VH-VL binders against q960a1r229to459. Designs and how they scored, part 25

Target 1, 231 residues: q960a1r229to459
Amino acid sequence: LKGDRIELLLPKNIDQFKKFKKDRTVISSGLITRFVSTRNPKEFSQKWISTKYVKEFNEITVNKDSVVVGAALNIQKMADTLTSSLSINIGKEIDSFIQKFSSPQIANFATWTGAIISGAKSSLSVSDLLILFNVLDAKLTLLNNSGELTQVAIEEFAEKKLFATHTIVNAIFSRSLTGFLFCLKLGETSEQDSTNFNFAALVGNQVSRIFVGLGGQPKRLTSLEVHIDAL
Key: E = the ipSAE of ESMFold2; O = the ipSAE of OpenDDE; V2 = 0.75 times the mean of E and O plus 0.25 times the DockQ between their complexes.

## First folded at step 8 (VH-VL)

Design q7 (framework fv_solitomab_arm2)
Fold by ESMFold2-Fast, scan of step 8:
Structure q7 (fold): chain C 231 residues (1-231), chain A 119 residues (1-119), chain B 106 residues (1-106)
Amino acid sequence: as target 1 above (231 residues)
Amino acid sequence: DVQLVQSGAEVKKPGASVKVSCKASGYTFTSYYMHWVRQAPGQGLEWIGYINPYSDYTNYADSVKGRFTITTDKSTSTAYMELSSLRSEDTATYYCAREYLGDYYFDYWGQGTTVTVSS
Amino acid sequence: DIVLTQSPATLSLSPGERATLSCRASQSVSYMNWYQQKPGKAPKRWIYDASNRATGVPARFSGSGSGTDYSLTINSLEAEDAATYYCQQWSSYPLTFGGGTKVEIK
């Protein structure tokens, strides 16, 4: 799409994306509808690049030990992939939790990548998708501006603010996760409501993962994990 | 300098499986998608699937789904297709074809492997 | 699936004549390619993204079209142009090809 005051590039594969990224602002597929529909020329004088049509960002790979979800896929497609690929009790809780924080309209429109980046940037609001990725020990494949790929834990992505220097290519989830997943969301649906609270716990085998969100990045409750694992 | 070299002709009985190889040279194997296209005798071209050699992601046409598998051996820069439960209608020349990186088209094709399914 | 209809099925012309091959899609496509195939040989890249000639393709070949209607034109046919030409869309999966137009030199 190219207008008088707008340049939006739509690369079709990762090598075109690497070539055209340069100083352009990255747009997830969910933001393209907003971008086109705002009708404000002042907002669109920037150079933009979309992930929506990049082939590698739209792929799903289910391996024996892991499942890989492309960065341009929406929240519902990610959820469907995880529920069909992970253990039945973990999958059921993922589906249930997503239904509590994301309407069907949002889940079928917004990318999981956009939601993760939004959550990682926030110092005040609680992120339900980010805590879900934390409790599931998600890894992210990242692309830097030099075209190099790396893999980081979701906690490292948020802590080092890698959203400022890298593009997310995909998320990787272990199929070896065991135990029972429990997720909780309390408070109003308004994103400006600082009274929101979330909680996620994966309890099973000998290792537990427990996180709480009080605003900003989810906090890992390592002392509680040690106590529960000892029982 | 880019070449795709396929394995030799195969003759199979109905119900058998066939595995065809496509050895790539002259480029970074994992950086380009590899597709498979077949052509029945005297007929047109039919796309049957692709693999991304970097991620191992595959996409198969409905006409072969459930009987068709594409794999790679990155150490030898070779793509493989395997088609099981062979039927007479699977008699065709099978081509591997590389997807061009800068645009959407098949830039290099293998020479083809003839698979004949006969009783 | 996107269906591509090529016409005519066979085109028999003399050297020096103009050949126009048609490819019509059942719905709008964003990428249309053409491949040349000679008997017993693999297809060869010919035209990509509607109008771009692949390296080595003679200047007498041109592609045009958008949406649902595409064409391949040979403005002065030569003996070496005898082949079957297939159009192919890359707008959605599954990828599909037209039935081909066979160009014969008489």
Scores: ipSAE 0.005, ipTM 0.452, lowest interface PAE 14.3, mean pLDDT 83

Design q8 (framework fv_solitomab_arm2)
Fold by ESMFold2-Fast, scan of step 8:
Structure q8 (fold): chain C 231 residues (1-231), chain A 119 residues (1-119), chain B 106 residues (1-106)
Amino acid sequence: as target 1 above (231 residues)
Amino acid sequence: DVQLVQSGAEVKKPGASVKVSCKASGYTFTSYYMHWVRQAPGQGLEWIGYINPSGGSTNYADSVKGRFTITTDKSTSTAYMELSSLRSEDTATYYCAREYYGSYYFDYWGQGTTVTVSS
Amino acid sequence: DIVLTQSPATLSLSPGERATLSCRASQSVSYMNWYQQKPGKAPKRWIYDASNRATGVPARFSGSGSGTDYSLTINSLEAEDAATYYCQQWSSYPLTFGGGTKVEIK
C-alpha cells in the first residue's frame, strides 16, 4: 500500500498503447489517461498514459470518400482538416461556427476528443462540438478493453456513454456530404444564461440532418427532416 | 474442479505446422485469460502469448509473432495454439496456463505437450 | 523486455538448512511471482504478488522484496523441496521468467 508510485507511460504507437492497457479500464482526460485494473482489485498502483506521442492518434488521413482525424489532435487542427477536405459550403460554416464557441488560444490547446467527451457527459450544458459532429454524421473508432477496434456513430457514443468503457482512436467524416450547413449558437452571459441553445442543420439533395441542443445531448428533429426532404 | 488437459506429444519436420489443444473444465471458460508458455529441453520458461476467450483478442511474443496463432472453441471450452514454419529451436514442452481473476499470476497449468522438430 | 536474473543457479544444501533464492529485475516490477517445477512436471504456483503463499504451500516458504530486488526463503529445507524455482514478472508484456534456481538436497 504505502510507497506505490504513479507511473507515466508514453507509448509511441497503438500496439504499445494496447500493451499498456491490457486488462485495465482507461479513463480519458484529454492528453492524460488513467488506467484502472478491471481484474485485480488489490492493485493500488495507478498508471497514467499520455496519448500525445501515439503515432496513430496524431495522424490525419484524407481518403477518396472519407477523412480521418486522430484523437490527440487539437480542435483547430481538426477544423483545418475538415475545411480543406469537405465541400466549400460545409467547410466555410464549420470554420465560422468554431470561431463562435472557441477562441484561437483554446482551439490550439484543447483536444477535440476532450471536448467531445465533456459534451457527451453533460446533462445540462449545450455542446457546440458535439452538435457539429452529430450534423456531420461523424463516426468514432473506439478501442475496448480486449484490444478490439470498433466504429460507432457519434449519437450512439453519447447515448450509450461509451466514453466510460472505450478509448477514442479517431473520428471519421464522409467526404460525400453535400448541401448547405447552417449552425447557430445562442448565449451571451458566461455567468448564467439558462436560455443557451444551439442548432445545426445540413440540408442536402437526398436527406437532411437537423439537430437542436437545449441542454445535454442534441436531439435529432426527424419529423422536420422528412418535411424538408419532401420540398 | 479446475483442470487443463492438453493434447499428446507431436513430432514434426522442419517447415511443418503443429496444433496443440488445451481443454478446460471446472470453471466458466470465457471468464479467464488463457496463456501459452514453452520450455526448451533443459532450459527455462518462455511466455509466448495469450487469448481472451470472451472476445477472442490475442497478444503474441515477438519471438513467435507471424508464425503463431491462438484460437478458442467456446462450445468445447478448448484453447488451441498453432505454430507454423517450425524450426529446431521450437522444440519444447508447451504449457497452457490460466490467469486467475483478481490476480496477476498463473494459477492452473496444463500438463504440457512436447513438440519435437527433427529431420 | 524486463530481464530477471536469478542467483545462485544451483543451491545444494542439507535438510534443516535455510535457503535464500534471489531474483533481480532490470526495471522496477509491480508484481513478482514464484513457481516451483519438479523434473518432468508442469510448474506449480508457489508465491504470488511477492509475499503471498499459494494454497497448500508450506509455512516454511516466504517471499519478500519490492522494486527490483526479490527473494524466496525456505527456512528449514525438507527433501520434498528439491525443485527448480522460477520468478516471473507481471508488470509489462512480454511476460518474463528468471533463469531458475535449482535447489538440491544433499
Scores: ipSAE 0.000, ipTM 0.390, lowest interface PAE 23.1, mean pLDDT 81

Design q9 (framework fv_solitomab_arm2)
Fold by ESMFold2-Fast, scan of step 8:
Parts: sequence; structure tokens; C-alpha cells
Structure q9 (fold): chain C 231 residues (1-231), chain A 119 residues (1-119), chain B 106 residues (1-106)
Amino acid sequence: as target 1 above (231 residues)
Amino acid sequence: DVQLVQSGAEVKKPGASVKVSCKASGYTFTSYYMHWVRQAPGQGLEWIGYINPSGGSTNYADSVKGRFTITTDKSTSTAYMELSSLRSEDTATYYCARDYWGSYYFDYWGQGTTVTVSS
Amino acid sequence: DIVLTQSPATLSLSPGERATLSCRASQSVSYMNWYQQKPGKAPKRWIYDASNRATGVPARFSGSGSGTDYSLTINSLEAEDAATYYCQQWSSYPLTFGGGTKVEIK
């Protein structure tokens, strides 16, 4: 039996990752065993690259003005980081909202990157993690095939479908966010023919961010923000 | 293609006010901090303040505090600095500079606006 | 305020020579950056976070240091390297720059 091996590369730094990436499928920590156990490897690309040993994909950095969360981290670790580093009212709502769309078992296994990409690709269902990133004004650090790092807003990432041409390295959240965060998921029935809605609003004393998910990309309610900020 | 394009040179008398613009393009304006740095003729660089366009938060250096205001117009992706009660010591080239990644460095700079305060 | 002292004020060297520019902080800093500025032009990001080259910066440039002592090294000077180089800290506000080192090519 020949040709049945998976090529798994383990780059040790970002430069090796750039060299090894090419046509290889990026995997996060904890997913390889389940993926291999559920599929014949020959049904998929056998050229895989791990982010496990590359610092930039695994880091959590809390700076004065920002929080950086590596792309290989799971949803729960991301949520814990935001809850502990952002204002208490915002953090409490993040924790509450995560519990509504993801069980602890899923949140401790699935990467936030996988959830964001899945949400950005969807046209039929709402994406709870995507609307959360939108309301929090999240930025993504992306690596292109030329080896360049760039920063984009989550809205631009989703709208331009940059997941097709870029690798997510980390997410960046502002620690200057103020006000009250309110997140809501409506219409949680069978996903077959059911209407799903989600909603997220960050209402500050001077500035508001308000989004509605009706399927596909969340829409920013800019006119409503202007009226609320005038009160 | 990221660009920061500043308004043209200004000549002002002592006691006047000056307003300089910095028009951003090629990126999401509200996702990056905008700083102002000045340079007196033949001298080094001096940071004078920033604005976070997303939240409206500002921070000003003590050397200009009380006379300095930074504002933004999100609809035109433009940042403005206004310096009042001008003194001869305010004669400088004023640069806008973008803060990238939530990291601690300026990645793109405007071309500079010369402000001359003379009697 | 954190004071950054750059030395020397001016370096006059020939092409192919090695230049070492120093930046000393009055207290420990975690983030030190370097900017290149040519006459009549805006500064350009050159080295960030002590040792990382900005995109397009030639491999002959390297940054090093930690705490209070930082250096920018050009291992083989070229004519295009004639400029003033400023170090800049981002550990506390106000943000501060060094006085600059002017590199002149003979």
C-alpha cells in the first residue's frame, strides 16, 4: 500500500509557516484526530500544515489598548480572554451570549477561527460569533500567499471573502470599548425552514454599534446608531 | 493601497488657530488609531496626540494640552488636528501617522503639513 | 516622560562599512521602534518591536536590545541608507522619540 500517508508539516516560526503553507490545509490544535477518524485521508488533501508550534497563532497578548487572540485557540479560551480583559459589562454579556450558541463541549473543542470562517461562508443561517466580532469591532491579522501580514476589519474579511486567499493569524479587540453590550438570538427551532435572527448592540454614552443578522452577513444599523448617540 | 494625504502648508500669525486634515484611504478608517507627530525645523520628532476613530477617545501631550483638539469625519475617512493660540514654538511640520494591529508602532505616515507661525 | 538618548548624533561612513546606532532609554521599555527619515520626507517604519524589519527593509538592517539599551545595525552601508534614524518607545504616554542619528555616506 503506497501513497496513504498524510504529509503533516510542523513549522516552528512564522517564516517556516510561510514557506510551508503553499497548497497545504491549515489545522488547529485538537482537530487532527477527529478529522482523520471520520474520513479516509485520500478523500481530502493529504498536505497539512500545523499552527501548533508557531507563536503568532497561539498567543494571547493583553496590551494597554488591545487584546490579541491567536487563531488556533478555541472559542472558550477566546471568550475567557475577552471576559477578563474588556470592561466588566461587556465581558459579562460575551460570556452569557457564548453560552446561548455553543455548549461547553463545543466551545472547548472548536476554534473561533473555524466558527468565523463558517459564518462568513454562510448565506442561509445567522452566525452568532460573526455578529459578536462585528459589534466588538474586531480586527483580523491575515497572512497572504506572498508572506505579507495585513490587518482588516471583520466586516471587510467577510464581505471580500478573504478566507479564500488568506490565513487568519489572530484577532485584535480594542480595550477602549465602552458602554453596554446586548446580544440576542431569536427563532432557535429546527434549522430546517426556520427563520433565525440574531442581534448585537454596543451602546455607549457617545458611540453605538448595532447589528442585525437575518441570514448571511450581519447588517450595521448606522441610522439607528446616529439617533441613539444624539440622545 | 494605504494612503494618508494631508492638507497644504499654512502660515499663521501668533494667537491664530490652524486646522490640518489627514485623509485616509485603502483601509477601514475606524479600525486604526490616528496619531499626530510634529517636527520643528532641524529638530527631532514629538508626539502630540491620538484619536481612536471608533470610540472617539483622544489623548494629548502636555506640551499642547488645552490648545489641541483631534477630530474625525468618518464619512470622508478624514482626521483633523486643530491647534489654537499659536506661538512661534509651534512652527513645525505636522504628520499624521497610523497605529497598526493594536501593536506599538506607526506603520503609515502622511506626507506632512508645514505650519509656520510668524509675525 | 521616558527620555531616549541616541548616539552618535552623526555617523559619516563609506559604502560597505558597518554602522551601529544606539538608543538608550531612561527606564526599561518593552516596545522600541526605529524610523528612517530622509530630508523633506515623512518618517518610514523601519524596525518594530526591537528586532522586526518592516516590509521592504533590506536584510542588511537589524535591530536588537531589551530593557534600556537598543541598537540599530547596518552591516554593509549603501548610498540609499543616508538618512536620520529615530528610535521611539511605546511603553508609556506620552510617546517619545530619540533625538535621531544622522547617517551620511562619504
Scores: ipSAE 0.000, ipTM 0.392, lowest interface PAE 20.8, mean pLDDT 82

## First folded at step 9 (VH-VL; framework fv_ramucirumab)

Design c1 (at its last look DockQ between E and O 0.01; V2 from the best seeds 0.00; counts 0 for: pae E 14.6 > 2, placed apart)
Fold by ESMFold2, look of step 9:
Structure c1 (fold): chain C 231 residues (1-231), chain A 120 residues (1-120), chain B 107 residues (1-107)
Amino acid sequence: as target 1 above (231 residues)
Amino acid sequence: EVQLVQSGGGLVKPGGSLRLSCAASGFTFSDYAMNWVRQAPGKGLEWVSSISSSGSYTYYADSVKGRFTISRDNAKNSLYLQMNSLRAEDTAVYYCARDYWSYYYYMDVWGQGTMVTVSS
Amino acid sequence: DIQMTQSPSSVSASIGDRVTITCRASQSISSYLGWYQQKPGKAPKLLIYAASSLQSGVPSRFSGSGSGTYFTLTISSLQAEDFAVYFCQQSYSTPWTFGGGTKVDIK
């Protein structure tokens, strides 16, 4: 009787996900989001596929030089993984910064991919997670509709709007990062968590990375990096 | 099957040196951060030093900074603690311990312990 | 340094008793707390990590709770093999610090 039924498929592994993904809108498991493609909006919006139970999207892999965080992990689990897998000066600041931008309850339910995609789509909002990924030089593993995997820098993902044509599989962070991470967040309202301005700097690494969030994509402050590295 | 086997303890005079060794087997040693923890006779546990899985990051308790050096040889699956300028208060059982899954810094596998006694 | 204050220092209990051990941190450590069991002449054994997660192979009668500055380890029904010394450990920041220990003795 109700003409708005939504079909939701819950695959258990990446092979099942690849088999069924082509005809379905991908959703994050922690906070409901919807993706609409302009190729066939009616068809894509009518069927959904979840990443929540896909084994590979829930994996954490700690290698010698990298840590890999699956796309279906919630924000808190990602933060905990990075905190324990990177140097203590970097990890402690990650933990502190995540606590400032979101309530613990939301961080335990929302996926980091949902937050990244929301930030990458917006030319106006300031994303705390997106600036964190930029300062840590995160790479994303992406899956296209042909089942091919590629890796791109977080900057390229947003610049080329790859969220429209690709599914995030995981994020990759270097364990060779050194130095001190500093993160700053300004601005909240009582009804919602909003940021007017944020800033992130990794100093004492081989090359410093410094970013500012003023709306849209974080901007890298290359001139400041050069001056800091000269000291 | 997973185990840490320690060696190198003993009796030394104040100001002396010892090198402790910890040999790993049954797991991929190079994937794990490692720790040294000591326990004075009849006392609690005291963290001494940690080293990252690659060896790039080392950490020391204030009481041992400048006197002790942690190191690892991932090709030999071995962890070391070089102890110099030993004092009576360094007398303890020393344990090597593996970090749990290389995050949260919990110690899930421990060596059998090696006694170090510093006295004249 | 983060000081870990553990209480009680000792408890006498009978098989089947419920035992609760507490650990307080001098500052918030979020959920970065582990619990260890140590028997005489042996190395410590990890029981609980991340305040409440049970290590593989540890009996379900052990449980942990807490966040921030106050944590508990509970043994719901003591068994003969549970008479030991128990330590908490914070893994929030260096130096990694342990509580003073709680000896659980047979009554």
Scores: ipSAE 0.007, ipTM 0.439, lowest interface PAE 14.6, mean pLDDT 80
Fold by OpenDDE, look of step 9:
Structure c1 (fold): chain C 231 residues (1-231), chain A 120 residues (1-120), chain B 107 residues (1-107)
Amino acid sequence: as target 1 above (231 residues)
Amino acid sequence: EVQLVQSGGGLVKPGGSLRLSCAASGFTFSDYAMNWVRQAPGKGLEWVSSISSSGSYTYYADSVKGRFTISRDNAKNSLYLQMNSLRAEDTAVYYCARDYWSYYYYMDVWGQGTMVTVSS
Amino acid sequence: DIQMTQSPSSVSASIGDRVTITCRASQSISSYLGWYQQKPGKAPKLLIYAASSLQSGVPSRFSGSGSGTYFTLTISSLQAEDFAVYFCQQSYSTPWTFGGGTKVDIK
């Protein structure tokens, strides 16, 4: 973040964040969010905004029926929160999935938001967190350009590519999910971005959720869900 | 060649129904969100509806919400607009348009348009 | 909803003239502004996106500028094929809204 044309903004609260965002194009979300300012067409400036001091982006809230995870939190904190807050048969698998297939460095230093955005943007890569969020039917709280907060399904976020215009504030997970979670990741190496296959299935819930990743956005396997639910 | 070819439309009485079609070619249709935009005679452009790439999510202008249904068949590279309970104010040329995105959303490919006339 | 106001509604110009069209938004839309060209009996054509980015295949005589609530489309040297109606469109928030259009006709 060095250079004459780079600026870093440090909002101290969500209101300041909203204010800073109003006249800027947000490119990404997370601890450091990139945005573009085009005051003059010929004078492009790259700007960044940090959520480091914004409580809403850094907080974890465990409710009776839901878990809310701030967008600025790293992957490990998100995973730990879900592991401890969801049923054992789901949480345990989340922990295993993250620990087994994600490097500790990535888990501890990368935000889950960054991972979600990266996954949603890519047409080729398979995103572990994106498929996890899909199978858990996660909701995202988004801040739009108008400064309004909205909730959307993770599927909608990815499909509509809302990362281009919205800022993720937090993720919301249901604590009412029942059944068992199964996750599978296949790739050449665990240390390289070589994942070519992801699979996640939540079975034994009211409605099964099954997703597969073969590159790009996870695909829901509705026919398989119906079959499993009929057993 | 990237193109959208429209069909359907015509004359209908108030309260009637029409179905518009838009056939895509020259690009991977399933990768793009699609839009319907209309233009009343001698007037400006009005956004009508949008549908996500997979068809899972649909969006409507308030003026047509509850009356119009946007849908798509990616296997047939086709976009549709089912228009029910048509009103005189729905009279317009309707365009299908492909979404273009680069952190910004616009419409970069348009159909040739189809005229819908609602009159008693 | 965000209202987009174009001015002028019409302008008469000659070939070679510099033509400037203005678009104002009822609220700040940052750089989420596009310009379209529409010829009679034809569909709109995207010219400019993101306020100042030239769409592929569009002549360089077209340019866009502005941010926030004030935007301009400029044709540096009007050509015969440029006589048309031009629309601005905001992509800041749904519903997407267009300006009322500016007709550029021959003097």
Scores: ipSAE 0.006, ipTM 0.527, lowest interface PAE 10.4, mean pLDDT 86
ESMFold2 (binder alone), look of step 9: mean pLDDT 93; pTM 0.945

## First folded at step 11 (VH-VL; framework fv_ramucirumab)

Design d1 (at its last look DockQ between E and O 0.31; V2 from the best seeds 0.00; counts 0 for: pae E 14.8 > 2)
Fold by OpenDDE, look of step 11:
Structure d1 (fold): chain C 231 residues (1-231), chain A 120 residues (1-120), chain B 107 residues (1-107)
Amino acid sequence: as target 1 above (231 residues)
Amino acid sequence: EVQLVQSGGGLVKPGGSLRLSCAASGFTFSDYYMNWVRQAPGKGLEWVSSISSSSSYIYYADSVKGRFTISRDNAKNSLYLQMNSLRAEDTAVYYCARGYLDYYYGMDVWGQGTMVTVSS
Amino acid sequence: DIQMTQSPSSVSASIGDRVTITCRASQSISSYLGWYQQKPGKAPKLLIYAASSLQSGVPSRFSGSGSGTYFTLTISSLQAEDFAVYFCQQSYSTPWTFGGGTKVDIK
């Protein structure tokens, strides 16, 4: 940022965000940088818009059958919300899995959105949050450049590379999931951020969901699901 | 009993407006996404619009975007569809429907439907 | 938009028959598929969600299967009350889209 002049807008709600975004670069609330708020944007070399104060990006909504997590929330807050809002057999495993995800500093300051996008961008990285979202069958609410909101499955987000054209507003999780969640993370060393392999299985009275992460998008193990559901 | 009861609709000329209402009972209305789905005579189902529990997130089909407005009043357990600039192709039975979940697995409760006819 | 192609458009069957309806998606929708039953002059009724999960109160003779782009609804033994139009619907991404419908009528 040395030598650069940056305009930063801080919208308070999604409607204002839509109006301000236009050609501006979205910056996560987890990033603290030097910024200048000005009414003369033409004098600045970079134009940014922050999600920090956007209501819809920072809210948690717990409904009877769903939980909604704003995109600006950190990984720990997202995990805590899911742990407390989902069934005990699922929530416990989420908590355990996230505790092994990264250092406490990263969990408390990095947004879950950042992790999801990073995972979706890379064909090599193994993303713990990406596999978690897949196994939990999470949905994303997206804002496109035209100001339109859409809801997509996490698979579509990754496959279509929607991170290039859309802004994540929130994630929606079902509270009606039943059964048990099993998650596994393997890395070079314990408590390291580097993951070489991860596994997630939701097994219960409903259709099983089983995913493996070897890099890039998690792969669903449908044959294994069928086998397990037949037991 | 969980139910949705619709009102409104009728005959209108092209370019006209109508407002549909849907009253919910028997469940916590504010916990659910609500939807409008329409069906032209003798045709299939077409999704029209959805609104989240708190109205923070709204979705429209391209065919009605800019003309229709979905809204809800959770205090009144009511869903609305304001239809402006109506066209002949908007002629259909309109259904309100509860989303199975806020994250969408389907619509499990439906209103009885209301007929909207747009004709000169 | 995701296109849902349903087949057949109509099928004639007798009571007790096994009836199978198929739905194809223009792209993978994982298991985000629902099946609805609609009788004349009535609103649709949800039968199956998440491709294979039976909605509460729906008879066990109804079953759904499939994943990705190919899905099936099966009525193992057709009953008199099953004569209706059936629709598939993808819930993978907005806009939500329906199949064209399959009319099951009496032979």
Scores: ipSAE 0.000, ipTM 0.508, lowest interface PAE 11.5, mean pLDDT 87
Fold by ESMFold2, look of step 11:
Structure d1 (fold): chain C 231 residues (1-231), chain A 120 residues (1-120), chain B 107 residues (1-107)
Amino acid sequence: as target 1 above (231 residues)
Amino acid sequence: EVQLVQSGGGLVKPGGSLRLSCAASGFTFSDYYMNWVRQAPGKGLEWVSSISSSSSYIYYADSVKGRFTISRDNAKNSLYLQMNSLRAEDTAVYYCARGYLDYYYGMDVWGQGTMVTVSS
Amino acid sequence: DIQMTQSPSSVSASIGDRVTITCRASQSISSYLGWYQQKPGKAPKLLIYAASSLQSGVPSRFSGSGSGTYFTLTISSLQAEDFAVYFCQQSYSTPWTFGGGTKVDIK
């Protein structure tokens, strides 16, 4: 059993974060707690940097046409922000859907970015948050290792595996979304089990967005969208 | 009414300095990234600099790094560009423009432009 | 830096014509492309964001398409007020580079 050699930096703003990041592994608050408690000496001798206290990663910005949620916000704070910032019929469904897949205890501790990265990494698991981001046409602002900002649709983030080379700074949602949001989650035995199938549809927006989760990245149902839009 | 109003242009000799201002109204200025974009006479558009809503990060085009300084005062709803060590190739109309954090939604509001002429 | 190559550099067209302007990126920019219109003596005006999304207040005769490295702006039926210079701009990574512009003139 060797002594612990964990080095964890806690930058307070994005400039400090960029200055200190280098070859460090970016860790969410929830992952830090889980990792430290495993007592694996090999896992403890690592260099880490956290987003928890970075001011820009904790900011919420509500513009005329968009709402921007910082990467270090927990799932519950993100949900509350979207519920209050988007139209009532979309916001109510977001609030209801998040409660189906994230207990209040987890939602108040886990970051939304941790959940998104986990969903984007998997070719087999079904992610409820990832399908929600897809149906809402979410965009991500990313920071590469050179300190440059890039922006991508949530679909591209998973497709190009950008979680391997980039740090999420925030998510951006359009406030111009209209229509009705419908979300469905199905598990094997209970609502607290892992999701086997999910479905999300935004109908009555200028162009419908309809997705199904069967494993890996949510799949867009373009044929159904065309049919629904023709009605 | 959403508006960006610019001031501060003029004629200056090479090596001189000039400060451009951009005053915002009709929206919550502190919620937006701000940009400077320039256009040399008869030429295309060139991005110059960007500043985040809280001034926490700042980017410059390589052509102006070390000579230009972007800043903002959120209490005064104002954006500034301090231009030092000016060169003839800095001659352009300078626009301020409002952008979202990621620019996925583009630069949707522009100032009227301010002419800067650098000539010996 | 991501280089944006716009073509053609100019177009002579008549009212009612369909006009297509292209923009190529030196590397993939996903859908992070904007189209701007600029009339003489005026600031640029945003037409299209995210490659294909029409900005509020812009006429529906304007449309954008493409992703990755190849993008188009189409004016389906040219109007008198559409004679202007058009620029594409990538917003994928800094520096935010513009295309060289396309002047649409009356034929």
Scores: ipSAE 0.000, ipTM 0.444, lowest interface PAE 14.8, mean pLDDT 81
ESMFold2 (binder alone), look of step 11: mean pLDDT 94; pTM 0.953

